# Designs tried in a protein design chat: VH-VL binders against PRELI domain-containing protein 2 (PRELID2). Part 6

Target 1, 189 residues: PRELI domain-containing protein 2 (PRELID2), of Homo sapiens (Human) (q8n945)
Amino acid sequence: MGVSVDVHQVYKYPFEQVVASFLRKYPNPMDKNVISVKIMEEKRDESTGVIYRKRIAICQNVVPEILRKSLSTLVILCWKKVSILKVPNIQLEEESWLNPRERNMAIRSHCLTWTQYASMKEESVFRESMENPNWTEFIQRGRISITGVGFLNCVLETFASTFLRQGAQKGIRIMEMLLKEQCGAPLAE

## First folded at step 19 (VH-VL)

Design z2 (from x4 with heavy chain Y102R)
Fold by ESMFold2, look of step 21:
Structure z2 (fold): chain C 189 residues (1-189), chain A 121 residues (1-121), chain B 107 residues (1-107)
Amino acid sequence: as target 1 above (189 residues)
Amino acid sequence: QVQLQESGAGLVKPSETLSLTCGVAGGSFSGYYWSWIRQPPGKGLEWIGEIYKSGYTDYNPSLKSRVTISVDTSKSQFSLKLSSVTAADTAVYYCARGLTYRDFSDAFDIWGQGTLVTVSS
Amino acid sequence: DIQMTQSPSILSASVGDRVTITCRASQSIRSWLAWYQQKPGKAPTLVIYKASSLESGVPSRFSGTESGTEFTLTISSLQPDDFATYYCQQYDSYPLTFGQGTKLEIK
């Protein structure tokens, strides 16, 4: 049994500006949990113009700190008994397909940490808004399943779902700030 | 045109391991999620699990303790092993491709023809 | 697990009819629903994804709609090639689950 988290945002900026800001979003002082991002592979399909990139992101593992602050007896007991949650960093694999001609970009991410016990993956799309061609629609979907921790799975899935949603919300705030700084006030129409 | 083809033994003894391979021909193997799905005779469809080119997997929890899905990119193949089979595992087994990166995954746009695996002593 | 319940189980219709098949999810799946067509002895084929998007090469007489947890596949003018069993499938959350099927047969 898993949990799904959806995010939908409209940035009132053209596609090219939003994508440029997204590609520079991390690492960023406003999100200290994202330590580094490295490009591992890049290819261009000359027939379509689609640019493929594969990146690896290293993030701080904040699970132990969040569990400590919970003060819930059940959450503290889970944290103390599950040593796999104590790794210092988590690793995310990100792939992107940027299509400048069609003005869209697709993104897939996987959590590479804890794969024996958990599935966390995220899919995103940037595209021109149907409402206004000078705006960019962002749709993101995360799916989470934790199966290797026994009866604690549903508690940990809820925590992972909350973390994913809060991370997406912080990412949106960073994007809006970068766009405002680089490109000025949002477009009205 | 992309084609998927299941192969493997059609008869498996109880308690043994069911083993199937899906060959991918006529297109890119990389960049998609690949699934195994089964259909007991006269019944509905059950998703078994999926794999990505990197080896990233996700399994139906009801089968996770018995299932292994693997990928061999050099052969453009991915495989299913289901251990400790019983008569309840008799089904047509399909391999399937998830939607392209331009769509959200886990709807299946290409399916193999399916292969019946019977579990019988 | 999210249960997908299809209605009707069997639907008899004639060529040219407008046909509606429904699928109900046991909880919200937003728009993460696909429809498949399966003919006897053949693998399923994708008809609709994301509740209402037509797969490439699918005739425009097929359409999908959603309302809450209820999803509908409509064939506006039934053709001989459309007699088959139809399955819905949610891909909102793991495990992925299918409806039990609706057999569309000649009246």
Scores: ipSAE 0.599, ipTM 0.829, lowest interface PAE 1.8, mean pLDDT 84
Fold by OpenDDE, fold request of step 22:
Order: structure tokens, then C-alpha cells, then sequence
Structure z2 (fold): chain C 189 residues (1-189), chain A 121 residues (1-121), chain B 107 residues (1-107)
């Protein structure tokens, strides 16, 4: 079983500014769970001009804390039996393809932790808005699939849905803040 | 046009703490890493450490035990404290803005004018 | 730490000359290298970033190249304003480190 969340956002800022803000998103006080981000690979295709980047992000594992706040004692006790989920940090891999010529950027992210119990993947794209060339459209799809946790699967799926939605909103808020700070007020229609 | 300016005492006694502040004007404090770099008279450059708006810091291991960098986002300032100074800490101290193409400091595109700090009895 | 070794330490040249300064990294730093110019009594100014990208406002007579762990800063035709001390700096990994500098002086 899996949960998917779709996000669509329009930033009223030029593509270049939005991308710049995205690349500078972390670390950020609004998302202190991101401990570190390391670039593992970066390549530029000379023929297309596409810039490929692979990053690994280390994030604090907040799942236990959130579950403690949201679940019954019985569920918490069951959760404690799954020791592998008690890791302090989780790792996320992000791949991005920035095309300055076409003014678009594709991003793929997935969790490297707990792969035997769950899969988390996100695909997103930044592109010039068709409504206004000075605006940037952001589309993201996140999916979490929970397996191997038995009767907790349903509970965790519900949790995952909320998690993805909140995470997406947080990301948008961070971007909006950064854009405002760096570029000023958004462009009018 | 972003400008950086160092301020603080230019004379510090041995064993005391060097304290400097860098003010950022004309641009956003967010989106960049901010570093302290020093240069002893007639010598090369040494990176001391950096800070982000969030308070994230990274220090040169050679100075880590004595260095504290802090930030005041409300004032668009960041500061340097270097404890237990000796004559070896006499240098021109620069604050600089680091580009964030890779989510940490890249090249330093904007520098303060630098301030000389002399450690002397 | 990554050591950056510049050569030569002192370079004497004349106006109009083509000069090259070299910086060698103790290990791979990929292309994460910057060059700075520093005049007496002034702060360093960024000249080249990412090994070969010219900073905005810097004359086109400046250029940077890379080969493995070796990096070069070239001034195609020296101008009076170019006599200064130059530093390379790696930002591949912490701690950030600089070369010892090359003083470019008038012959």
C-alpha cells in the first residue's frame, strides 16, 4: 500500500531566482531537521548544457517523536519492538537536472533509510509558467509505501500522508520566504 | 550593492578574547554563508570559520577550540570571538560572503575592508 | 586538510607580458577552486571561481584552467593594475584552504 501527495505551486519569480533559492534552501531554521547536505556528484553536459547534481541529505529521524504524540500507547509499544526504525538519522538522495537553456529543472528524491520497510520517493519539476514568463511553476509528487510493519502499516500510511503534505507545505513556505528575502516582493500579473 | 564592514577593538592583550563584528548592508543576509578570514602581516590567508543565518557553523580545526562565531539576523550581523589570544593571532581580520552554489561556502565574492587586530601587552 | 601549493612565490614581469601562476592541490578538489587578487592594504577580490569562471567585472585578460589537481591563473597581457599578490583557494571540502600566495611584481 502507498500514499501519494501532489503539489502544484506557482512562484511569481523568474526561473533563475527560484532555482537559486532552491539550491540555497538548506540549512534553514524553518527546517532544522536537515542536518547536512552533501554534493556527491555534479556534471555538466556540454552538448545540452544540462547540469546534473546528486546530493545526500542527512535528516533527523522525527518519526518516533511524531508517533509518540499521535498514537496510542499500544501502538507505541509495538513500534518500540521495531528497533531498526529507531535510527537517529535518515538519509535522502536527491538528483537534479537543471537545464538553463530550456529554463526547467527536474528533481528526484528518495529515502535511503528503511528501504526494507518503506519506500519514499518524490519527483518534482520547476519550469517557466505558461501564464507568465516571469513566473515559475513547481509540480511535485510524493509517494510513501509502507510494508513489513504488519498491523502498523495502515497507521503509518495515514501518518505518511500527513507527513508528505506537511512537508510539501513547509518546503513551499521556505521557498517563499527565501524568495522574498532575496528578491523582494513577487512580480505582479 | 552589498557591503561588509568589520568592527571591534584593534588591540587585545595576550590570553584575552578577540571580539569582532561584521555588519552586512545593502543586501539579504539569507542565502549565503558568512566567513571570517585572517591574514597575519606579510603572510597568507587563513579561513577561520563560517556561519549561516540558521546558526549553523563550521570552524577551521586549527582554531575550533578557541573560536565562536555567532549571528544576529535582526541586525544582519555576525561576530567572531577568539579566546586565549597570543601574538600569533595578530592579523588583519576579514569578513566575507560565501557563495552557496553547493549548499556551503564556495568562493568569497564580497569582502570587508578588514580590520587589524594586534595582540600586545 | 587539503594543501594548496602555489608557484612561483614571486614572479617578476613587465607590462604586456603573459604570465601564469600555478596552484596544485594535495588531492582532488574537482573544479572547486577560486583565485583572488590582493593589492597592498586592500582586501582580496575574487577573480576566478570554479577553476575557470571569470567573476563579473574582471577583465577578460584573466583566465583560469585546470588539469587534474593542477590549476593555473593566466594574465594574457599584464597591465599596471595587475601587479598584486594572487591566492588560490579550494572549497571542495572543509576546512577551506588557501595557497601561500604569489607576488606579481614589476620587473
Amino acid sequence: as target 1 above (189 residues)
Amino acid sequence: QVQLQESGAGLVKPSETLSLTCGVAGGSFSGYYWSWIRQPPGKGLEWIGEIYKSGYTDYNPSLKSRVTISVDTSKSQFSLKLSSVTAADTAVYYCARGLTYRDFSDAFDIWGQGTLVTVSS
Amino acid sequence: DIQMTQSPSILSASVGDRVTITCRASQSIRSWLAWYQQKPGKAPTLVIYKASSLESGVPSRFSGTESGTEFTLTISSLQPDDFATYYCQQYDSYPLTFGQGTKLEIK
Scores: ipSAE 0.007, ipTM 0.564, lowest interface PAE 9.5, mean pLDDT 87
Fold by ESMFold2, look of step 19:
Structure z2 (fold): chain C 189 residues (1-189), chain A 121 residues (1-121), chain B 107 residues (1-107)
Amino acid sequence: as target 1 above (189 residues)
Amino acid sequence: QVQLQESGAGLVKPSETLSLTCGVAGGSFSGYYWSWIRQPPGKGLEWIGEIYKSGYTDYNPSLKSRVTISVDTSKSQFSLKLSSVTAADTAVYYCARGLTYRDFSDAFDIWGQGTLVTVSS
Amino acid sequence: DIQMTQSPSILSASVGDRVTITCRASQSIRSWLAWYQQKPGKAPTLVIYKASSLESGVPSRFSGTESGTEFTLTISSLQPDDFATYYCQQYDSYPLTFGQGTKLEIK
């Protein structure tokens, strides 16, 4: 059983600036949960100009602290029953396909932590806005399935979808900050 | 053009393991999810599961305890094993490719021709 | 699991007719819906993805619309090649699920 989370954002900056900020987003002082980001692979297809990149991110696992501070009895019981949620860090795999000629970028992410109990996937696209070619549209969907906890799967999936949406909003705030610091005020019409 | 073709035994005895391979010709594994989908004779379609190039899988919970999907990029193929089969597992089995990485995955734009697997004594 | 319910189960129509097939999801799937065409003895082929996007090579007489949890496939002027069984499929969340099918027959 699973849930899906969609995010849609328009950055009022050109595609090239948005992509540059995205690729620099980690580590960032504002996001202390991201410990390290390492580029594992990069390839350029000379015929299309598409740049493929694979990155591994290591993030601090804040799930146990959030669950411990929760007032919900159900959330607390779930945390206590799933001891593997106590790992110190989580590992995320990110792949990207940047097409400078078409001015789009696709990203896929998988959570490599907990794979025997959960599937957590994210797909994103950056592309030139149809409304304004100096703006960049960002579309993201996350899909989550937790199957290793039995009757509590739906509760954990709901919690994870809330966490994912809140994390995406924080990521958008970081992007806006980086863009303003590096490129100035957002471009309006 | 990319082509998918299922292969494997068309007859499997009850309680044994159904094993199929999907050959992928004319295209890259990179950036796609690859699925198995089945259709019992005269009935609708059921998604079995999917796999990514890295080996990352998702399975239909109704089948998860009996299903294994694997990938071998060096042989340009991915496979399905379904254990402990019964007559209810008799179906046409399809392999399918999800949409390109530029689109959002899990609509299926390329399908194999399908292979009938019959579970019978 | 998200259940996908198609109607009608069987639809009889003539060449030139405007035809609609409906699919309803048991919960919100936003726009993550695909439509497939399947002819006897053949694999399904993708017609529509993301509720309204036409797959490459599919005739423009096919279109898809959505309203809430209800999705509609429309063929504006039915051609002989269009007689087949049609399936909807949600890809919003796991497990991926299909409607039970609508058989479009010649009247």
Scores: ipSAE 0.686, ipTM 0.850, lowest interface PAE 1.3, mean pLDDT 85
Fold by ESMFold2, fold request of step 22:
Structure z2 (fold): chain C 189 residues (1-189), chain A 121 residues (1-121), chain B 107 residues (1-107)
Amino acid sequence: as target 1 above (189 residues)
Amino acid sequence: QVQLQESGAGLVKPSETLSLTCGVAGGSFSGYYWSWIRQPPGKGLEWIGEIYKSGYTDYNPSLKSRVTISVDTSKSQFSLKLSSVTAADTAVYYCARGLTYRDFSDAFDIWGQGTLVTVSS
Amino acid sequence: DIQMTQSPSILSASVGDRVTITCRASQSIRSWLAWYQQKPGKAPTLVIYKASSLESGVPSRFSGTESGTEFTLTISSLQPDDFATYYCQQYDSYPLTFGQGTKLEIK
């Protein structure tokens, strides 16, 4: 029991511009589900120049609304049984390692909410594209596994995987908007 | 140089709980996924599960009902509990570090030396 | 679960030989495959990750290639230190799974 969600995107902008836009992405009016983001820690490794950041994001819990809209009897019964799904907000831990010299950035996120019932993680990489050094490759892998609700685990995993995929797609749209506003049209070549 | 060292009892009675601890020395504990992997005598390798410092865990479904992995970040240690053991759980148990954050990190670049745990009455 | 099938189970070879070990995944794992070397009484050590990337400190005589769901570890000129058991491991999806091993023996 587990679901992986993958996305691959190439932004036709240099690494430095893409990273700058990513660091400004949230909070953002286009994604109101991200309520707040707080930087908890920042360090520079003097030997490598790698910048580590740890952030905590508070997100709107949309699971209750998704379950309500499904109208499935099984989903509604699961919603009523698992009260932890009714918390108002979800807490995500995000860690990033930005390497300006090698022009890459790694990002790891974990859900800190619901750990008794679910394991959720997301790994992302930004790096210079092999096709064009003025472009940036974005690769993301998400995984969710739910074990605390018996036979309904697969149903909840499906809803959670849809959330991950839709969140990734929304994040890409926000990035494209920020890049156009700050940096102009994508590089053609 | 990062070093991993397994510790715990080498003999466990059937139906009891196997308990191991992995100490991490010579490097950062944070930023890596940490795994337990076992190898029955003369056989291949089986991934048991992983943990991150945040408390995130994921387990092999074949063992999930019996396994708990935990972390103590202040001691740079993580632990394995496997309940209700049988002779089939006799194996060398390794702790291992996931690959660095250069890309995706579920290959294992550093392993402990391994400890044999025998389940016998 | 993704099954990883290695061939051959046992490979006899002489120092200086070029040898190949094959690992086949039961479904696509893209490039998320690692190769490990294990000597008797010791822990495995990482040789190749991401199908073809050489781990730091591994001799250049080791290489990895992929084609579809088939992955190959090649040792271009076998040295005495290379006699060991080799395992492949996929890390595309959970649970993480290993091949059953290939024992490389001296002839």
Scores: ipSAE 0.436, ipTM 0.758, lowest interface PAE 2.6, mean pLDDT 82

Design z2 (from x4 with heavy chain Y102R)
Fold by OpenDDE, fold request of step 22:
Structure z2 (fold): chain C 189 residues (1-189), chain A 121 residues (1-121), chain B 107 residues (1-107)
Amino acid sequence: as target 1 above (189 residues)
Amino acid sequence: QVQLQESGAGLVKPSETLSLTCGVAGGSFSGYYWSWIRQPPGKGLEWIGEIYKSGYTDYNPSLKSRVTISVDTSKSQFSLKLSSVTAADTAVYYCARGLTYRDFSDAFDIWGQGTLVTVSS
Amino acid sequence: DIQMTQSPSILSASVGDRVTITCRASQSIRSWLAWYQQKPGKAPTLVIYKASSLESGVPSRFSGTESGTEFTLTISSLQPDDFATYYCQQYDSYPLTFGQGTKLEIK
């Protein structure tokens, strides 16, 4: 079983400004769950101009305690899976390919935690808006696949769906705040 | 130039396990989702599943119970195991790269040459 | 699963002709649609991605359009090298699915 969430957002700012804000997105007081973001790798392809970045984000485990307790009282205890749900932090790997020449950026993210029970990946792109070249379109597709949890899959899927949507919205709000702070008012149509 | 190459036995007996490996050369293994796709003789294409270097997998539900895809990042290769094969599993099996650093896309931009696997007694 | 229906299954045409292949999705796939060309005994090659974006190295006579759940691949002036089987593929959602294919053959 899996849950997918699609996000589409238009930032009324030039591509370069949006990308810059994205790269400075964390850490941020608006999302204290993101503990750290570390660049693990960065390289530039001289022929294409594409800049590759690999980042690891460490986030606090935000699974509700009530949910964890409820799971601990169920058959899941027999599977010794409760300890996995109680991990303090979640790690995410993000890879990005920034093409300044074509003014687009592709991003792939996935969760490194709980891979035995769930797979989470996100694919996103920043590109010029078709409506206005000085605006930036953001498209994201997130998917969480729950495996090996049995009858709890439905509960976890609901949680996962909410998590993905809320995370996306929070990210958008942070971006809007940063853009306004750094670049001023959005560009008019 | 990035090249993909399938390898493995071309003949498998019914009820046995089909095993293939795809080697990636000439480019980065990281940053892409790697897929297996098959094509029965004279028929269309069927997506089997994908894997990321982290071990993340997603399978076609039609084959999920029989499919295992694994990765060896140290060798820049990923593998396919399909258990309990029947004649219906006879096909050319392709490995493919499913991502690009250009526009947002899951289209397969690089393919192996394909390897025929025949299920026969 | 999202079903991709191609039409026609077989298309006979002559060099220089304008040809169009259609692919219809069973539900919305937005623009997450690719077209592939496959010649006998060879692996498919990417022609169009994101419904209308031309893959690098592909001749400009190839183009893709979309309208709702209907997608088209057009070859403006058919060349000898274009005779092959073409497949559409959606990557909007899992599982990834292909059309049944269109064999473009010489008349």
Scores: ipSAE 0.000, ipTM 0.534, lowest interface PAE 12.1, mean pLDDT 87
Fold by OpenDDE, fold request of step 22:
Structure z2 (fold): chain C 189 residues (1-189), chain A 121 residues (1-121), chain B 107 residues (1-107)
Amino acid sequence: as target 1 above (189 residues)
Amino acid sequence: QVQLQESGAGLVKPSETLSLTCGVAGGSFSGYYWSWIRQPPGKGLEWIGEIYKSGYTDYNPSLKSRVTISVDTSKSQFSLKLSSVTAADTAVYYCARGLTYRDFSDAFDIWGQGTLVTVSS
Amino acid sequence: DIQMTQSPSILSASVGDRVTITCRASQSIRSWLAWYQQKPGKAPTLVIYKASSLESGVPSRFSGTESGTEFTLTISSLQPDDFATYYCQQYDSYPLTFGQGTKLEIK
C-alpha cells in the first residue's frame, strides 16, 4: 500500500516565466534542505522542439527530525536504532520534458535513496491555465510506498503523506516568491 | 478550500473549564501544526498552544499548567481545554493552521472565524 | 520570551498615503516574522511571511522589510480597504508572540 498526495496550483504568470523560475528554484534559502541540483543530461528534439532534462538533487535527510514529532516515545527509540534511515542525504532524480511550442512541461521525479525500503515517485505538469492563457497551472501527484521496514511501515506511511504535502506546499511558496521577485506582481484577470 | 470553524460554549463560569473544538474541512489535517490563539476584547493576540496529528503538543508557558490541546484525526478536529478560568480568560478564541516550512509552526495562513468565550458568574 | 514592540500604536492616514508600521524584536528572530491584517469583528489574515514575502492574494502595495531586529510593513498607497489593525508575529522561537498591534485609521 502507498500514500498519494495531489497538488493543484495556479500561478498568475505566463508559462515561460513560471518555467524559468522553476528551473532556477534550487538551491534556495527558503529550503535549506536542498543542498545541490545538478543537470546530468539535456537534449532537444529538433522535430518537436521538446527539451529533455535530467537533474539530480541532493537533499538533507530530515526524516529523523520530523518523525520524532510523529511517533510515540517507544517507537522513536526503536526507530533510532534503524541505521538505514540515518543517511545524511537523499538523492532525487528529476526528468522533465519542456515543450515551448505547446507551452507545457511534464516532470517525473523519483527517489534514488532507500529503494529497497521505499519507492517515491512524483509526476507533475505545468501548462497554460484554462481560465487565463497568461496564467500557468501546476498539477502534481506524489506517491510513496513503504516496504521492508517491518513495524515502521505504518508509521512511515503516515509520515510520507505529511512529507509529500509539506514539500509540495513549500515548493509552491518558493515559486511564488521567486516569481514576484523576478517578474513583479502577478497578472490580473 | 480549507476552512476552520470553532465551536463550544460561549459562556463559562469562573473556576470551570473552557472547552472548544476546531473543525477542519476541505483539506488534510496532516502536514500542519494546528494552533489556538486568543484575543481579549480590545487587546492583542496571544498564542495558546499547538498540536500535530500525532498528538504532539507545545503550549505557551504562561498557560501550560491550565491548557490541554487534543486531536481527533478521524474527525479532522482538534480541541482546547482551559481549566480554572477567570475573567482574564474572556476572549475571542481562534484556531489557526500553521505553515510548516520547518519542523514546527511558521506563519498562520488560515484562521477560523473565532468564537467569543465570556467568563462570568 | 521574545517581545515584539510595534509602533505606532495608532496611525492616522489618508487614502493614497504611504504608511509604514514598525515592529522591533527584543532579540534576533532572523527572518521569521509575519504580518497580519485584522478588521473589526474578523479574524486576522496573513499579509507577509518571512519578513518580506507577500502572501498569495495580497495586493502588491503591501511590502515588508527587515533590518536586524527591526521590521517594517509598508503600504505604498493606502486604499480604503486597508484601514485595519495590523499585528506582527515572530515564529523564530517558542512561545510564538505577537506585537501589541497598530490601528490604522482614517484621518
Scores: ipSAE 0.000, ipTM 0.545, lowest interface PAE 12.7, mean pLDDT 87
Fold by OpenDDE, look of step 21:
Structure z2 (fold): chain C 189 residues (1-189), chain A 121 residues (1-121), chain B 107 residues (1-107)
Amino acid sequence: as target 1 above (189 residues)
Amino acid sequence: QVQLQESGAGLVKPSETLSLTCGVAGGSFSGYYWSWIRQPPGKGLEWIGEIYKSGYTDYNPSLKSRVTISVDTSKSQFSLKLSSVTAADTAVYYCARGLTYRDFSDAFDIWGQGTLVTVSS
Amino acid sequence: DIQMTQSPSILSASVGDRVTITCRASQSIRSWLAWYQQKPGKAPTLVIYKASSLESGVPSRFSGTESGTEFTLTISSLQPDDFATYYCQQYDSYPLTFGQGTKLEIK
């Protein structure tokens, strides 16, 4: 079973400003769950001008303790056997392809943790808005598939759905804050 | 133009492991999710699983316990292993590429020609 | 899993006809729906993605629509090359699932 969440946002700022803010987005005091972000690789294709970047993000495991407390003793024992779910931190790998010439950026992220029990990936695109070339359209799709936890799958799916939605909204808020701080008021129509 | 080609044994005995490889030529291996899909004779299509160059995988729960998909980026190949096969696993097996990241993945724009794998004694 | 139900299973039509194939999802898949064409002995080919986007190289007589959990593939004027089996596929959630197929045959 899987959960999918789609996000669509328009930032009333030029593409270059939005991308710059995105790349400086984390770590951020507004989201303490993101502990660190490290650039692992960066290269530019000379023919296309595309800039590739790979980053690893370390995030706190936000699986609610309430879920554990509500479980029967047997379920708790089973849960304890799933040691990977009790890790303090999770790792996310992010790859991005920035095309300055075409003014678009694609992003792909995967969770490197919990691979035995869950598949989590996000795909995002920044591009010029069709409504206004000085605006930037952001489209994101997050998907989580949970397997191997048996009867807990449903509960975890619900959590995953909420997590994806809240995370997306938080991300948008952070972006808006950064853009205002760095670039001033949004561009008018 | 990008081409996909399946290869492997077309005959497998019951309880043995089906093994296939998909070679990608004429384009970039990176940046796409790669899937295995099968079709029993005269029947519909079933998604088996997918893999990314990083080794990230996702499997159909109906087959997860028996399926392993792996990748060799140096050869632009990815492989399928299906263990404990039965007659029900007789099918044409396809490898396929997901759409570009612009429109998100998991719609398949490029397919291999498919290879028939028959499970028989 | 999300079940995709196609109708009809078999559709007989003539060249020049307007034909419509329907696919219904067991739950919301938003617009994450693809249509494929498959001819005997061949691999499926992508026709429509994201419910209504025409794949490059596909004739404009093909179109896709969506309404809630119901999706349609329409061929405005059937050509001889269009007789084949068509499949819908959702990619909203894992596992990815296909419809059972619609065989479009010559009347």
Scores: ipSAE 0.382, ipTM 0.810, lowest interface PAE 2.1, mean pLDDT 89
Fold by ESMFold2, fold request of step 22:
Structure z2 (fold): chain C 189 residues (1-189), chain A 121 residues (1-121), chain B 107 residues (1-107)
Amino acid sequence: as target 1 above (189 residues)
Amino acid sequence: QVQLQESGAGLVKPSETLSLTCGVAGGSFSGYYWSWIRQPPGKGLEWIGEIYKSGYTDYNPSLKSRVTISVDTSKSQFSLKLSSVTAADTAVYYCARGLTYRDFSDAFDIWGQGTLVTVSS
Amino acid sequence: DIQMTQSPSILSASVGDRVTITCRASQSIRSWLAWYQQKPGKAPTLVIYKASSLESGVPSRFSGTESGTEFTLTISSLQPDDFATYYCQQYDSYPLTFGQGTKLEIK
């Protein structure tokens, strides 16, 4: 059975500022786990103005450290039995569709590591807030399914969803820091 | 106007492999997840699995050991193979498109017309 | 797997009636629910996504609401074209699952 993680945030900054800060989030001094990012494809649709980008990110694999620090017998046994979890780096594919005219952006991410055993996907949308056009709504859904570890799949799915939730919270803190540093105080009314 | 069309053999013998192809016409193949869904006669719907144009897949665990979904982006097609079929696999098979990237995927806004596959000796 | 249970299995109604169909998820699916209409011999068509958003081209007499793990599809004034089988579907987590269906038929 898979699991999902939802995040909703309203940034009290205009769409353009939030997107600019999001695009600077990687690489970032506060997120040392991102090793490199390479643009694989970029296209602009002149009729709509939509900018499509595809990127590959390489990140440090921190899963073994987190699993190893668990004292749970089930988690430790899973870590020891699945050598594929020990790979040094994780590859992530990211696609984005930025629409400057309609002031929205969609992002899709896939974890390319472990695809024979697991599916990890994330979808995100930034858009103008209906409450205030100077604010930006951020919505994100991550979905995880692990099938290659037998009965321990549910335990690993729960751990992975907790990791994604904590990563999303860290990402929000980084975004707020970048917005305050580069753009000043939040726009309030 | 986007159209999806299933094709393949309508009769398959037990223990053989069911094979279907979905052609996508009249629209973009990129930016969507593509799914196979089946419906036994007179029964409800069962999701089989999905694929992205990169080849990234998810399968229903109940069928995972027997199912393979693949994509051919140059032909705007994706395919289903279901091995070791039994009479329980008799159903109408649909291909379907997930929602556009702006709306979060895995509700299905476009469906093929469906094709009946019967498993019988 | 998340089980989706629909109620009622069969609903008899007349043109002009207000009808409701319910769907209950076995665990939280937040708002990740879709409703489909299927006429005999045809593929399903999307009516509602994200629990309450109308698909393009769907008449405004259709609406969706949610409360906890219970979801409802409402048709405010039933038209002849609306007699069909309706399915709910969760897309919160894998595997994607459908309700068993509600057949809406002429009284």
Scores: ipSAE 0.699, ipTM 0.857, lowest interface PAE 1.2, mean pLDDT 85

